# Ledger of designs, part 243: VH-VL binders against o60147

Target 1, 175 residues: o60147
Amino acid sequence: MLEKNKYLYIFRHIQTNQVLLSQGNVLKKTALFQLPYPLQKPVAPNGMRPAKLRKDHWVPLLKVEFPNESMFQSVFMQLLNYRKYRSVQPLTSDLLKLPIPVRRRKIMRQEVPNTIADLADILNKEKFPENSVRLQLSDKSDSEYADWPPSVQIDSEEIKLSRGFREKTTVDEAR
Below, E stands for the ipSAE of ESMFold2; O stands for the ipSAE of OpenDDE; V2 stands for 0.75 times the mean of E and O plus 0.25 times the DockQ between their complexes.

## First folded at step 13 (VH-VL)

Design jc40 (framework fv_dargistotug; at its last look DockQ between E and O 0.05; V2 from the best seeds 0.00; counts 0 for: pae E 11.7 > 2, placed apart)
Fold by OpenDDE, look of step 14:
Structure jc40 (fold): chain C 175 residues (1-175), chain A 120 residues (1-120), chain B 106 residues (1-106)
Amino acid sequence: as target 1 above (175 residues)
Amino acid sequence: QVQLVQSGSELKKPGASVKVSCKASGYTFKSYGMNWVRQAPGQGLEWMGWINTYTGEPTYAQGFTGRFVFSLDTSVSTAYLQISSLKAEDTAVYYCARGVYYLSYGFDSWGQGTLVTVSS
Amino acid sequence: DIQLTQSPSFLSASVGDRVTITCRASQDISSYLAWYQQKPGKAPKLLIYDASTLESGVPSRFSGSGSGTEFTLTISSLQPEDFATYYCQQDYEYPTFGGGTKVEIK
């Protein structure tokens, strides 16, 4: 019997560094609903939910393969929770001292490392079996944003996905 | 075994309110979102929205804002659908269904449905 | 919203027949389509997700195919318990269902 897909794709926006979670290697339009509602209809560079999914604006950050669907589901939901929690936290004094545009940029720059750290934290708490979770990173250096539990094995294999949800080609690998 | 058990049939008058419950068992409640689907008599299925069982955040489909409220009691792994100011058009079977529409697994578990009849 | 059009709305068949139900999406939904079976007075049952993946516990006589805008549910050999209404459902956007296909006994 065919098992349900049990891998998580995380994408980042090329401009805003916003992060979207996806079960598939092609983002759904509904994935945008992970982002906060705008007061007005803005574009992605404003750091809010874009009106449309522009495939070419999203690049893969990492892929995670879980032992089973239940584990995947749990981690997925927790990631959403972490994101929400972070969004409602008071800003630090240091951030508040910054002009709004600078502040926004700084916050947006932290989305990727925060998400990676969240994932690691969740996995640490879950205490999955050793080497049961396979992590693939588009940029291996991103793994340095967190300490990973023994359950996670970082795969040397590259994510076979490129910008716009395309399969990586030789040309893409050279970039 | 995954089970979703809904509350019993309801008969209400127009203007009244109803609260349908959906009790989950056999899995980690917070690991799966809960969707609500409406089916009018002899009609098709209509997605009403979902509630994030972990965060408690509801999302309502178009046409299901205002009078429809999703809520949770996580202590008893139960999701609720409340409909206020009931109308005759609200007469339908309401289903809870496990799943997260962000994902592509479909709704793999359903409650048995709750018939809500609105009649003067 | 994405519209899903199922065809046919009604289908009469006999036990042992090969049954094919189609679902057309108003736009490209990739493979984000599920199929459900619903019997009278019962909740829908998931059969297929991601266009072609068989849900656990579902008989192998059920299969799904398609991508983009055209999808098909096939029952290779109709069994007595398969007489029901079938719905396609997309989750590329906010979930929507097809109008349903009622498979009746001939």
Scores: ipSAE 0.692, ipTM 0.884, lowest interface PAE 0.9, mean pLDDT 91
Fold by ESMFold2-Fast, scan of step 13:
Structure jc40 (fold): chain C 175 residues (1-175), chain A 120 residues (1-120), chain B 106 residues (1-106)
Amino acid sequence: as target 1 above (175 residues)
Amino acid sequence: QVQLVQSGSELKKPGASVKVSCKASGYTFKSYGMNWVRQAPGQGLEWMGWINTYTGEPTYAQGFTGRFVFSLDTSVSTAYLQISSLKAEDTAVYYCARGVYYLSYGFDSWGQGTLVTVSS
Amino acid sequence: DIQLTQSPSFLSASVGDRVTITCRASQDISSYLAWYQQKPGKAPKLLIYDASTLESGVPSRFSGSGSGTEFTLTISSLQPEDFATYYCQQDYEYPTFGGGTKVEIK
């Protein structure tokens, strides 16, 4: 079998804590369509344009290495479904008591712990081989938001940034 | 098996309107976005925009605002492209194609195309 | 919008030849590039996505490479059924297509 490793990259907004999913270590502009709260005013009245991507506003949260594309695809799609599910849930009475700007800030700040918890839940339901999934975080303390299954191996090294907000690669290290 | 089946060819006069349909089958309609791509005679491919099949929200490329409208009928898994105030320059084959806007998996399934001819 | 320039616009090759088509982006698009094959009168067919990943069911003679602004589609041994126009397409921003490369069998 000659399957290549596949990566899921998760980015967070430095101010709002909103989360974007990516199949590569560089965010594509259309990933902004994932956001429930627009980052800029709409440009086209008959359709929504993605907000202008500001690379300095997004940093890697974590990356997940899968041994094959099938496992990546399954987890990626389930994570998107979890995010969609969360976005349509009724707000708690505690949140409804808050002014709208404060309420939205609180909801956005929870996206990081929620995404990590969702990822762990998906991986716990899937019965992947022991140590087959490698998880690397920008801040190792974020791993404490969830209990991880035996299939997950947490990398002791944190993600290293290289130009803008992307992870350092072997090519970047040679520059 | 995934299939996208489009409506038949149309011959229209300038100023008329046309509505092209794209009926999806073999997959969960709301799980994939629907893209529209135009190809004028002897020319290359031109992305017109897409519609979010879950929300119904369309996004149009810069050249396709105004006269072009994307819509859905989710009860029959069908996407529509309407062109109003037809011009000769709208003569083209129009394709629907499924994709996921935040995954670079390409447009992996395409309709057979609908030829719209605008002539006086 | 991001512009994609394909080279050459036309080529003529014999069965068994190695064919190379290039696609250049006006800005860095990382690996967010796909390749399509379109035969006369038919819809385009996806060959490669994410610059180098072969779509299921596509013959192994097709391969893609590149990153950033320079990308290549290679057909290692051209077959009669490979007569077609080939397009690159980016989706780093709003999708755009290259101008196409028509491959004619000699």
Scores: ipSAE 0.127, ipTM 0.679, lowest interface PAE 5.3, mean pLDDT 83
Fold by ESMFold2, look of step 14:
Structure jc40 (fold): chain C 175 residues (1-175), chain A 120 residues (1-120), chain B 106 residues (1-106)
Amino acid sequence: as target 1 above (175 residues)
Amino acid sequence: QVQLVQSGSELKKPGASVKVSCKASGYTFKSYGMNWVRQAPGQGLEWMGWINTYTGEPTYAQGFTGRFVFSLDTSVSTAYLQISSLKAEDTAVYYCARGVYYLSYGFDSWGQGTLVTVSS
Amino acid sequence: DIQLTQSPSFLSASVGDRVTITCRASQDISSYLAWYQQKPGKAPKLLIYDASTLESGVPSRFSGSGSGTEFTLTISSLQPEDFATYYCQQDYEYPTFGGGTKVEIK
């Protein structure tokens, strides 16, 4: 019954358009493990993991407020599973004919639309109450990548922060 | 565990053909690309290209787009390099190596190499 | 194609020495650089991938660093079995290898 985190924060890389999921408004270095570069070395269609987390290179994509922590955890885990599933699919011959940098860029460019579509797919399959999930985007046109269920309320205000989900301040506010 | 075993050394005359085999074991063959690397005597390593073991499509480096043919027999987890119209300059050790250059894992397993000698 | 220039081409060293080998790329290749060791008559062996990640079973005296256009392989305390030729390889695009650095006994 503890009211822990119920917010999903999604970041986009300013250059590669790769996507990272976070339960906090600040990325942790361990978020990089979401990118398809596992130590087990499977063949995957996805691009590379950056060597280190450059927090100044990751900007807000969207934020989701769920009714409670358990719903957040369920959706978060499902999104990670969708990401893993995509990472192990065989590459098409068209992709494999491309030079490695071009191929990697094409794969990475799909992460934003794919993540938004996956989120909507999960929310359409879950039985969330009407208007119980608040979605806020940095670019409201990104909502057009998916059809949203009645449970989702898309916030009229875009995220205005340039480098993260926190106001640019020297002191964290009380929670 | 992971092994790449190549066919034995070859002595050939100019104009002949050779087919080098590379049999893989210890992993899912169609999950890793197969690369071919040449090393002439006293020289460095030269990437010749690779074959997609899932689709069977080869890709050849510049300079290897003519007499060199990569092929597969996936039923026995084997990749082949065929060189036709052999020239003296084809004298080299030829390696197969597994890896995926789009995952940045390097070539983590190599065959023992096949020496092809072309002399008149 | 991306050219890799290794320096030095030859290096004489004693057991216990710290050895540093440099690889320079003709363009920014991010961290997409691997290092190989090759002993005479043997296939190359992967040491380092992604600039700094040590391959399984490689001794910890080997390390890699760098990004962009300049990369370094370091052997912290040279052992008798480390006398070999070392190659860098980029996989930012279709692979190319450096010219090699032969490490010889002093």
Scores: ipSAE 0.006, ipTM 0.499, lowest interface PAE 11.7, mean pLDDT 82
ESMFold2 (binder alone), look of step 14: mean pLDDT 93; pTM 0.954

Design jc41 (framework fv_dargistotug)
Fold by ESMFold2-Fast, scan of step 13:
Structure jc41 (fold): chain C 175 residues (1-175), chain A 120 residues (1-120), chain B 106 residues (1-106)
Amino acid sequence: as target 1 above (175 residues)
Amino acid sequence: QVQLVQSGSELKKPGASVKVSCKASGYTFKSYGMNWVRQAPGQGLEWMGWINTYTGEPTYAQGFTGRFVFSLDTSVSTAYLQISSLKAEDTAVYYCARGDYYLSYGFDSWGQGTLVTVSS
Amino acid sequence: DIQLTQSPSFLSASVGDRVTITCRASQDISSYLAWYQQKPGKAPKLLIYDASTLESGVPSRFSGSGSGTEFTLTISSLQPEDFATYYCQQDYEYPTFGGGTKVEIK
């Protein structure tokens, strides 16, 4: 076969709900550059340090299957652009009234619904063939954050959190 | 007040199994991981691994695969350590300790420890 | 795994002394280092996290410093209750502990 299916792997943080996009089924340390709010806290003498990548703190949110590299690259780059765009928008007056830690937590909490909505928006604007894009979610109710076009097929089987994005094995089935 | 309360000391023969419990209170159980740390008599602290209380997934340090099993009962906020086929070198105090999932606050709360003695 | 080497493995000190314990990591761990105190027959107690942040309730005579691969724990004026074993611990990768430093009375 000339063209192989391509996958976008989307992870979420189990505490903050922040989202990382990955071209592979495991996260690389460089994925942390996607975060608008590094997971860090003040340390004396008022310094800050960047978040570490604890791969075990990130779980599957969504796996997107594309029939070719061209569709994958288009959607992946557009998602990164949407995330960058969101990070530079002015904050609402309601958010500005909150203390900085509370404000950041509320913004981070919205990354899952925002990412799902952005993905759907991109796919609705593209004219992909019917059932050409397959979504597999860890929690199928997360698909309700958006309306999906006819190009999208949602897998009836959810991703098991303990497995990550790995294929089923005898070991996974025994668990 | 955050508390981790462990089960009492155990005296076992080689080849037996033991199950140590660690009951958490005073915080949201799933918001922190549970770590297991061993200390052999007169020796230092040794991290055995942790269990992700959100997913239920255990991770074992090198040297603690096979005979050691971490598990949870989230309904009663309790973590368990099971050791099978006990050997004399398993004689140690076993601690549970909670760890933050992010921000890296160290292990800020510890159980009192459970002494497991393996002798004939 | 990341290895942590503590120096010295033991020291003898008198009340009022300044005590310094060093912890060296086999690779850069940024500031992801904690210090613990363990008294005989007791569970370890967190003293310092993020290399230099004092845990709530810990006396101000304890301080931590360092980043990257070299870290120090300092007790500015040793008290009778400070005779204990001290451990460093990294959480940059999977956790590992240093070998410990036993602080004994002279």
Scores: ipSAE 0.007, ipTM 0.547, lowest interface PAE 9.6, mean pLDDT 83

Design jc42 (framework fv_dargistotug)
Fold by ESMFold2-Fast, scan of step 13:
Structure jc42 (fold): chain C 175 residues (1-175), chain A 120 residues (1-120), chain B 106 residues (1-106)
Amino acid sequence: as target 1 above (175 residues)
Amino acid sequence: QVQLVQSGSELKKPGASVKVSCKASGYTFKSYGMNWVRQAPGQGLEWMGWINTYTGEPTYAQGFTGRFVFSLDTSVSTAYLQISSLKAEDTAVYYCARGTHYLSYGFDSWGQGTLVTVSS
Amino acid sequence: DIQLTQSPSFLSASVGDRVTITCRASQDISSYLAWYQQKPGKAPKLLIYDASTLESGVPSRFSGSGSGTEFTLTISSLQPEDFATYYCQQDYEYPTFGGGTKVEIK
């Protein structure tokens, strides 16, 4: 069967364009800890538990296949760290002029181009073998947010949008 | 090889504080999260929370807020657990364990455990 | 929190026996379940992650199965070194452990 630890699945929120990273083709509830702007009221009385994950609100953005687990872990952790760095930067004066709801929407909308740019930056730094990293997007035009290194092979076929994204396993295909 | 080495056992009185260390070696410290797991005498395992070793950001499980603090010294690849205002109920073996919340690889390396005994 | 219920809490077995331990989750956790072995006075050791993936260096007599809410750890032919307490653990949300299953010699 395919090694799940070689694949990075990136999801986007259908309304806000906020981004979540996952090692599996199904989002874990703890993925909500990646978000600086919670989408729902916390379900726990103490406010520490993240808001409930609604799978119908998240669709595939892109899927990345790495040659091995070590490369996957390195890129995944760096990408999470880039997201943390962005979340603590001071807001620009242009954004501060906007009403809070409008400002929040503009910031959240930038997560898709920012995530794609960050992924490309990490891959450019790592200098992996030519055509060793395979990228498949739901919308190929999103690849234009970055300049990709020779290590990246972009799949000509797009991922179809689906509710509760799930790929067939090797066992299912062998039947 | 990956190793997590914890500080030695502690005997404390109620109301005291304790700081347990977990020194990592054999891997890139900042690439993996550090988890803390507690086991009271004769009881099962209880997850306390984790700390992101790159950002320093801790996440605490319900029941482990207030008196419990996770911290790091990245210059020596060491994670710390501090417990303040110790209670008899805090008597347990405390483990550090390497893992990640997002990758679902389980906790693939563990410290040997630190016994903290609280009695008077 | 997601509750994990292990059964049985205790079992007696002989070398060569097939042993099965069940872990039931209070809600769907997909495949986000791991199994650990703990010997007296020692730290737990990871056996299986992602419900069915064997950790490197773990003997092939150990296997995991299941998804959703019901999971099983199987030891196909129990060896003397397998007498230990076994724990399941989920990380679908905040990690939680099952209550453990103690496997002892008959």
Scores: ipSAE 0.006, ipTM 0.537, lowest interface PAE 11.3, mean pLDDT 81
Fold by OpenDDE, second read of step 14:
Structure jc42 (fold): chain C 175 residues (1-175), chain A 120 residues (1-120), chain B 106 residues (1-106)
Amino acid sequence: as target 1 above (175 residues)
Amino acid sequence: QVQLVQSGSELKKPGASVKVSCKASGYTFKSYGMNWVRQAPGQGLEWMGWINTYTGEPTYAQGFTGRFVFSLDTSVSTAYLQISSLKAEDTAVYYCARGTHYLSYGFDSWGQGTLVTVSS
Amino acid sequence: DIQLTQSPSFLSASVGDRVTITCRASQDISSYLAWYQQKPGKAPKLLIYDASTLESGVPSRFSGSGSGTEFTLTISSLQPEDFATYYCQQDYEYPTFGGGTKVEIK
């Protein structure tokens, strides 16, 4: 019996550095709805929500394997909440002095490290069993954006996912 | 065990309002989204939208905006569907269904359904 | 919206028969498809999710296959309790359901 929702995949946009969370190794169109801007017809980049999912524009950031669905659900929802909370925070005075396009770019550049830090923070609070959460990064150096709790086992091997797609292997992994 | 229990059948006149409840038990209410699905008599299933039980944010499918309102009372793990300005076409069984907040992997738990009949 | 077309709409079969129901998506939805069983006066029951994963507690005679735009639900040996209406549902975008397939006694 295969458990649901054991795997969290995080993708980043190659141009905007926007971040999308995925319950599977193939991005859904609904993933775009995670972006903080209204679902209308805006044009990327700079924090805008694209109308279409261009899978080839999204590269894997990390993969997390959880012990069970309950743990996954908790972490996933908290991550979304962290992002939403951050997106609605008042802008600093320094940012307000910048032109809107520049401001947006600076904000979006922080999405990757912020998301990683958020994940670590959530996991630290959850106090999962030691080595019960497996973390695999596309770039090992990204793990340095946060202090990880003992519950997290960082894989020494970097993930080998295609852009917006599943791994380049003949073995399909469970979601 | 996971259980969704909905309120009883409703008979309403056109123009009236109805509020259907869906009480959840057996799991962490805020960990799963709550969907609403409509089924007209003898017809198929129609997804109406969902509510994020963690944030309370509702999302409505096309065609279910305006008169349809999703809400929560998290203190009692209950989701609500309110339909205002009822029409004859609203006659249907309404289901609440548990899903992930990301709307994946199907709806694994359903309420028993609530029949709403709109008749003059 | 993504349209799901089920075929056939009606299917007559006997106990013990192998039953196959098809669901076609209007666009590529990867494996984000679920199958439900609904009996008269009852809520739908999840059978398969992620195109081919059997929901817990569902008999092994049920199986799902397919990816992209073509999907299939198979009942290897139809049992008396399997006479019902079956629906496919996608969640690649906001959820939509197929029109249903009613499996009746021959």
Scores: ipSAE 0.433, ipTM 0.822, lowest interface PAE 1.7, mean pLDDT 88

Design jc43 (framework fv_dargistotug)
Fold by OpenDDE, second read of step 14:
Order: sequence, then C-alpha cells, then structure tokens
Structure jc43 (fold): chain C 175 residues (1-175), chain A 120 residues (1-120), chain B 106 residues (1-106)
Amino acid sequence: as target 1 above (175 residues)
Amino acid sequence: QVQLVQSGSELKKPGASVKVSCKASGYTFKSYGMNWVRQAPGQGLEWMGWINTYTGEPTYAQGFTGRFVFSLDTSVSTAYLQISSLKAEDTAVYYCARGTSYLSYGFDSWGQGTLVTVSS
Amino acid sequence: DIQLTQSPSFLSASVGDRVTITCRASQDISSYLAWYQQKPGKAPKLLIYDASTLESGVPSRFSGSGSGTEFTLTISSLQPEDFATYYCQQDYEYPTFGGGTKVEIK
C-alpha cells in the first residue's frame, strides 16, 4: 500500500503575497478559505478572500517533504493555527494610524516571511529526526527568514515555478 | 487503532435540543479535523461541516447554520454536535468522520453513527 | 457547490463480475475525489482517495481512475461482501457527495 501524501506546498499570490497551504501541487478552491477574511465577493488585492481561485495568480513558494503522513498532518494543523492566531491579533497603534489600504498591504506583505518562520518554529518544536524533513524553496534566500532545526534539510536546487501548480518532477508525488 | 465512538440513539420532540458526542482514540486528536455528515433515512450522505480540532474553529456547510453547533472537549478528545429547535426533517443518522477539509485524504475514519429521531 | 452525479443509481451484478461505477462532477475538480462503501446500518468506509489511491487495507480489486470531471470506480471481480452502496465525494471545494450507487445481487 502506498503511503498517504506527505508533501506540503506553499503558494504565494503574485500581487498580494498572500499565502496558501496545499497538500498537493495543484491548488484546491478550499485553499482560499485559509485566508482570514470573510468569504465575500471582493476582488483582490484588497486584502480580502478572493471569490474565485485564479490559479494563474499563485506561484509555488516552497515544498516540504515529511517523513510520514502523521507528521505532515500535525504540522499542517499547527500552521493553520499560527495563521489564525495572527489574523485575530489586535492591530498595533502604529498600524491603526495608517489608512486602511496601506495597513492591509503592510500586513499582507508579511505573510510570506511569517509563514516561513511559523514553519520553522513548528518544526523546531516537533523535534523530528535529523535530516528527515526535506525543504525546497523557489528562492533559497527565503530560508533566511528563519532558523531551521537539524531535522530540516534544505535542498540546494530551487523549485521551478509554475503558476497555479508545481510541475511534476521525478521527486514529486505521483498524482 | 483509530476509533471514533459516538453517543447512543436519541428520541426527541420537535423544538427540543440534542447533543451528539464523538470520542476519538488511537491518534493525536488535534492533528485531524472532525467532520459531521448527515444521512436521512434511505437517503444519501450530506456533509454538514467540520471543526478544526486544533483551533476549535467550526465551519458549517450551507443549510447547517444557526441551529447546528460544533464544539470540542480536547481534554477527552471529543467532538460534539448540538442541534437546537429540532424538526422532523432532522431525523437522520449523524456521523463524525476524521479528516481535514484543506486536505484530500478522504474521511478515513468514521464513527458508528448516531440516530436522532424527531417525532411528536 | 459542486454537484456529483453517479451512474448508475442501481446496478445488479453477480459474484465475479467486473463492476464499473461512474461519477461526474459539475466542474473540474482535478483528482480531488474519494470513493466510499456503505453497508446497511454501517458507517461509510473509505476505499479510494485522490481519485486513484487505494486506502490502506482495501482489497486490490478496487480501483479508481479519472480526473477533471469524469471518474470511475472499478471492482475487478465482485465478491459477496462487495454488495453495498457506493458514494463518490469531492473535496476540491467543500465536500459534496454523489447520490450513491447500490450494487445488488443479480
């Protein structure tokens, strides 16, 4: 029997830098529901949840391979928790002084580094075996947003970008 | 082994409330979302929504807002479904099922189901 | 919501038969489809997820195929314990189920 998918893909929006978590290299519409704003019909990039999934607006940010499905599940749920936690935090006085559009943009621009940092923090707490988690980034410099535990092996090769999905490679899961 | 055990059958009158429990064991409760699925007698399956077992955030399907409430007691790895203002149309078997809506593993574990009968 | 249409609704077959059930989605759902088996008075059982991946512990006579809008569940050789109702379920959006296919003894 084949093991369940143990790959985490993180996508970023090309305009808003919003982040979506994905089990596979093809985004689901439900991924949009990860965004903290209520489901409405606004047009991005107003810092709200898009009504439609425009695959061409999303590019892979990173790929993570976990040792097994259980570890993947745990990390995934924790990432969602971190995201939710940030979304409900009170705005700082500095942010409140800014016009709403500027405020939203500033917050949204932090989603990528925050998500990467969250991932590293979660992995540091999980204490997975050394080099058991494989991390591949679209931009290697993004790894600098966090300190990674010994469990994480960062690939030297950057992932190839494709809008809406990551093209299949020899190391990708078979779907 | 993974196991979901639900509370027993319920017989209620219209207007009453019911609370169904789903106790999980054999896995890390907070690592998997919990779904609720309804099946009216002789009918198909209907997804009611899910609750994030880590954050406690519920998501309700269309048609299951208002009278339906998902909740947790993580200390005993238990999810709850409460239905208020019961109607005859609520007569069904209610299942809890392990799974996370953002993932695509299917619902790999199910409770045995709880029959809720609403009758005058 | 995404609608799933199963065909046929009822299927009569004999032990040893090759059985094919179809599930059609109202829109492209990629491979985000699962198949379940349900016997009377029992909870559904996951058979296939991601359109074609066999769930652990499920007999190899079960297989799933398809992508986009057309999907198929196949039982290569029907066994006595396989008489049940089968449901497809998509999770590209919030989950929805097909109407079910009841496989009965001929």
Scores: ipSAE 0.725, ipTM 0.885, lowest interface PAE 0.8, mean pLDDT 90
Fold by ESMFold2-Fast, scan of step 13:
Structure jc43 (fold): chain C 175 residues (1-175), chain A 120 residues (1-120), chain B 106 residues (1-106)
Amino acid sequence: as target 1 above (175 residues)
Amino acid sequence: QVQLVQSGSELKKPGASVKVSCKASGYTFKSYGMNWVRQAPGQGLEWMGWINTYTGEPTYAQGFTGRFVFSLDTSVSTAYLQISSLKAEDTAVYYCARGTSYLSYGFDSWGQGTLVTVSS
Amino acid sequence: DIQLTQSPSFLSASVGDRVTITCRASQDISSYLAWYQQKPGKAPKLLIYDASTLESGVPSRFSGSGSGTEFTLTISSLQPEDFATYYCQQDYEYPTFGGGTKVEIK
């Protein structure tokens, strides 16, 4: 599966704007472990996560093609580390004062701009050849959340579901 | 199952204080935030703020700072709204409402409301 | 604050009619919108959350749609018990309510 090892697929939730990273064009239920455990104890103790994984609730945000698997793995792991770092930072006083639903939405809403900014920051630190990384977005205006290095070529065409990108999960299909 | 029961109506003079109670039952009190919503006679709903029932930390919407105080007595699963230096414009029905922490984006349970009338 | 504008502010309809109420937000709120029903002298009752998800126990004749800045509450086949004022409410930022729509059944 060589192409799966050099493509990073980033999905966003259509309601919450939470972000999930995937090595394949289909989300797996295990991707939900990237999300912080409920910001507050869940109303039901059964451990339901903030986002429910459903075929139609996650849409492509962007796709990144790397020149090789080594560079893909480096960037993918760094993105996971950035997400972990953000998740363990203390909530600001301003956020702690908000009702739980409002606080959760504010944090979730920022995942799209944060993920794009983090991706650009990582790519600016890597030693990639000029135009070696191909970035394709579902909404090209999202590229404005960051300044991209010369190694990045932004595709003029936006992602559409019919172009080999799926919002389905393999776990949902197994059910 | 879930019930929020508020204290009875109040008739006060300008400059007085009032303390409205909201007693919760049928759920784990500390697992849900408590919101306060005001409705002036013949007018719409206005969110005043909330109190974190786990930490006791209140948050007030713009226009409800200073004279308004949210507090708790967790031993009896009760939230309180205190209004000091009452003004005629404070005449309204005050509702407590439970904010869901996970399942919904709205307020799924409401108290019956407490009418506070301020007149001289 | 995010402002919500409801239209119409008042409507009169017959039993069995299809009723639609619109709520417009001053900025994109995604799907973070709820609808409430308030009968005279009573507390509001949650009908719909997440713009389109029906609250448990609410009759199926109620439905919600929309995203971003324009949302609609629809009541198919209006019933006598639907006499009430309806409010939209956003939870994208600090909660705010629309001005309400009073529905009279005639």
Scores: ipSAE 0.000, ipTM 0.463, lowest interface PAE 14.2, mean pLDDT 80

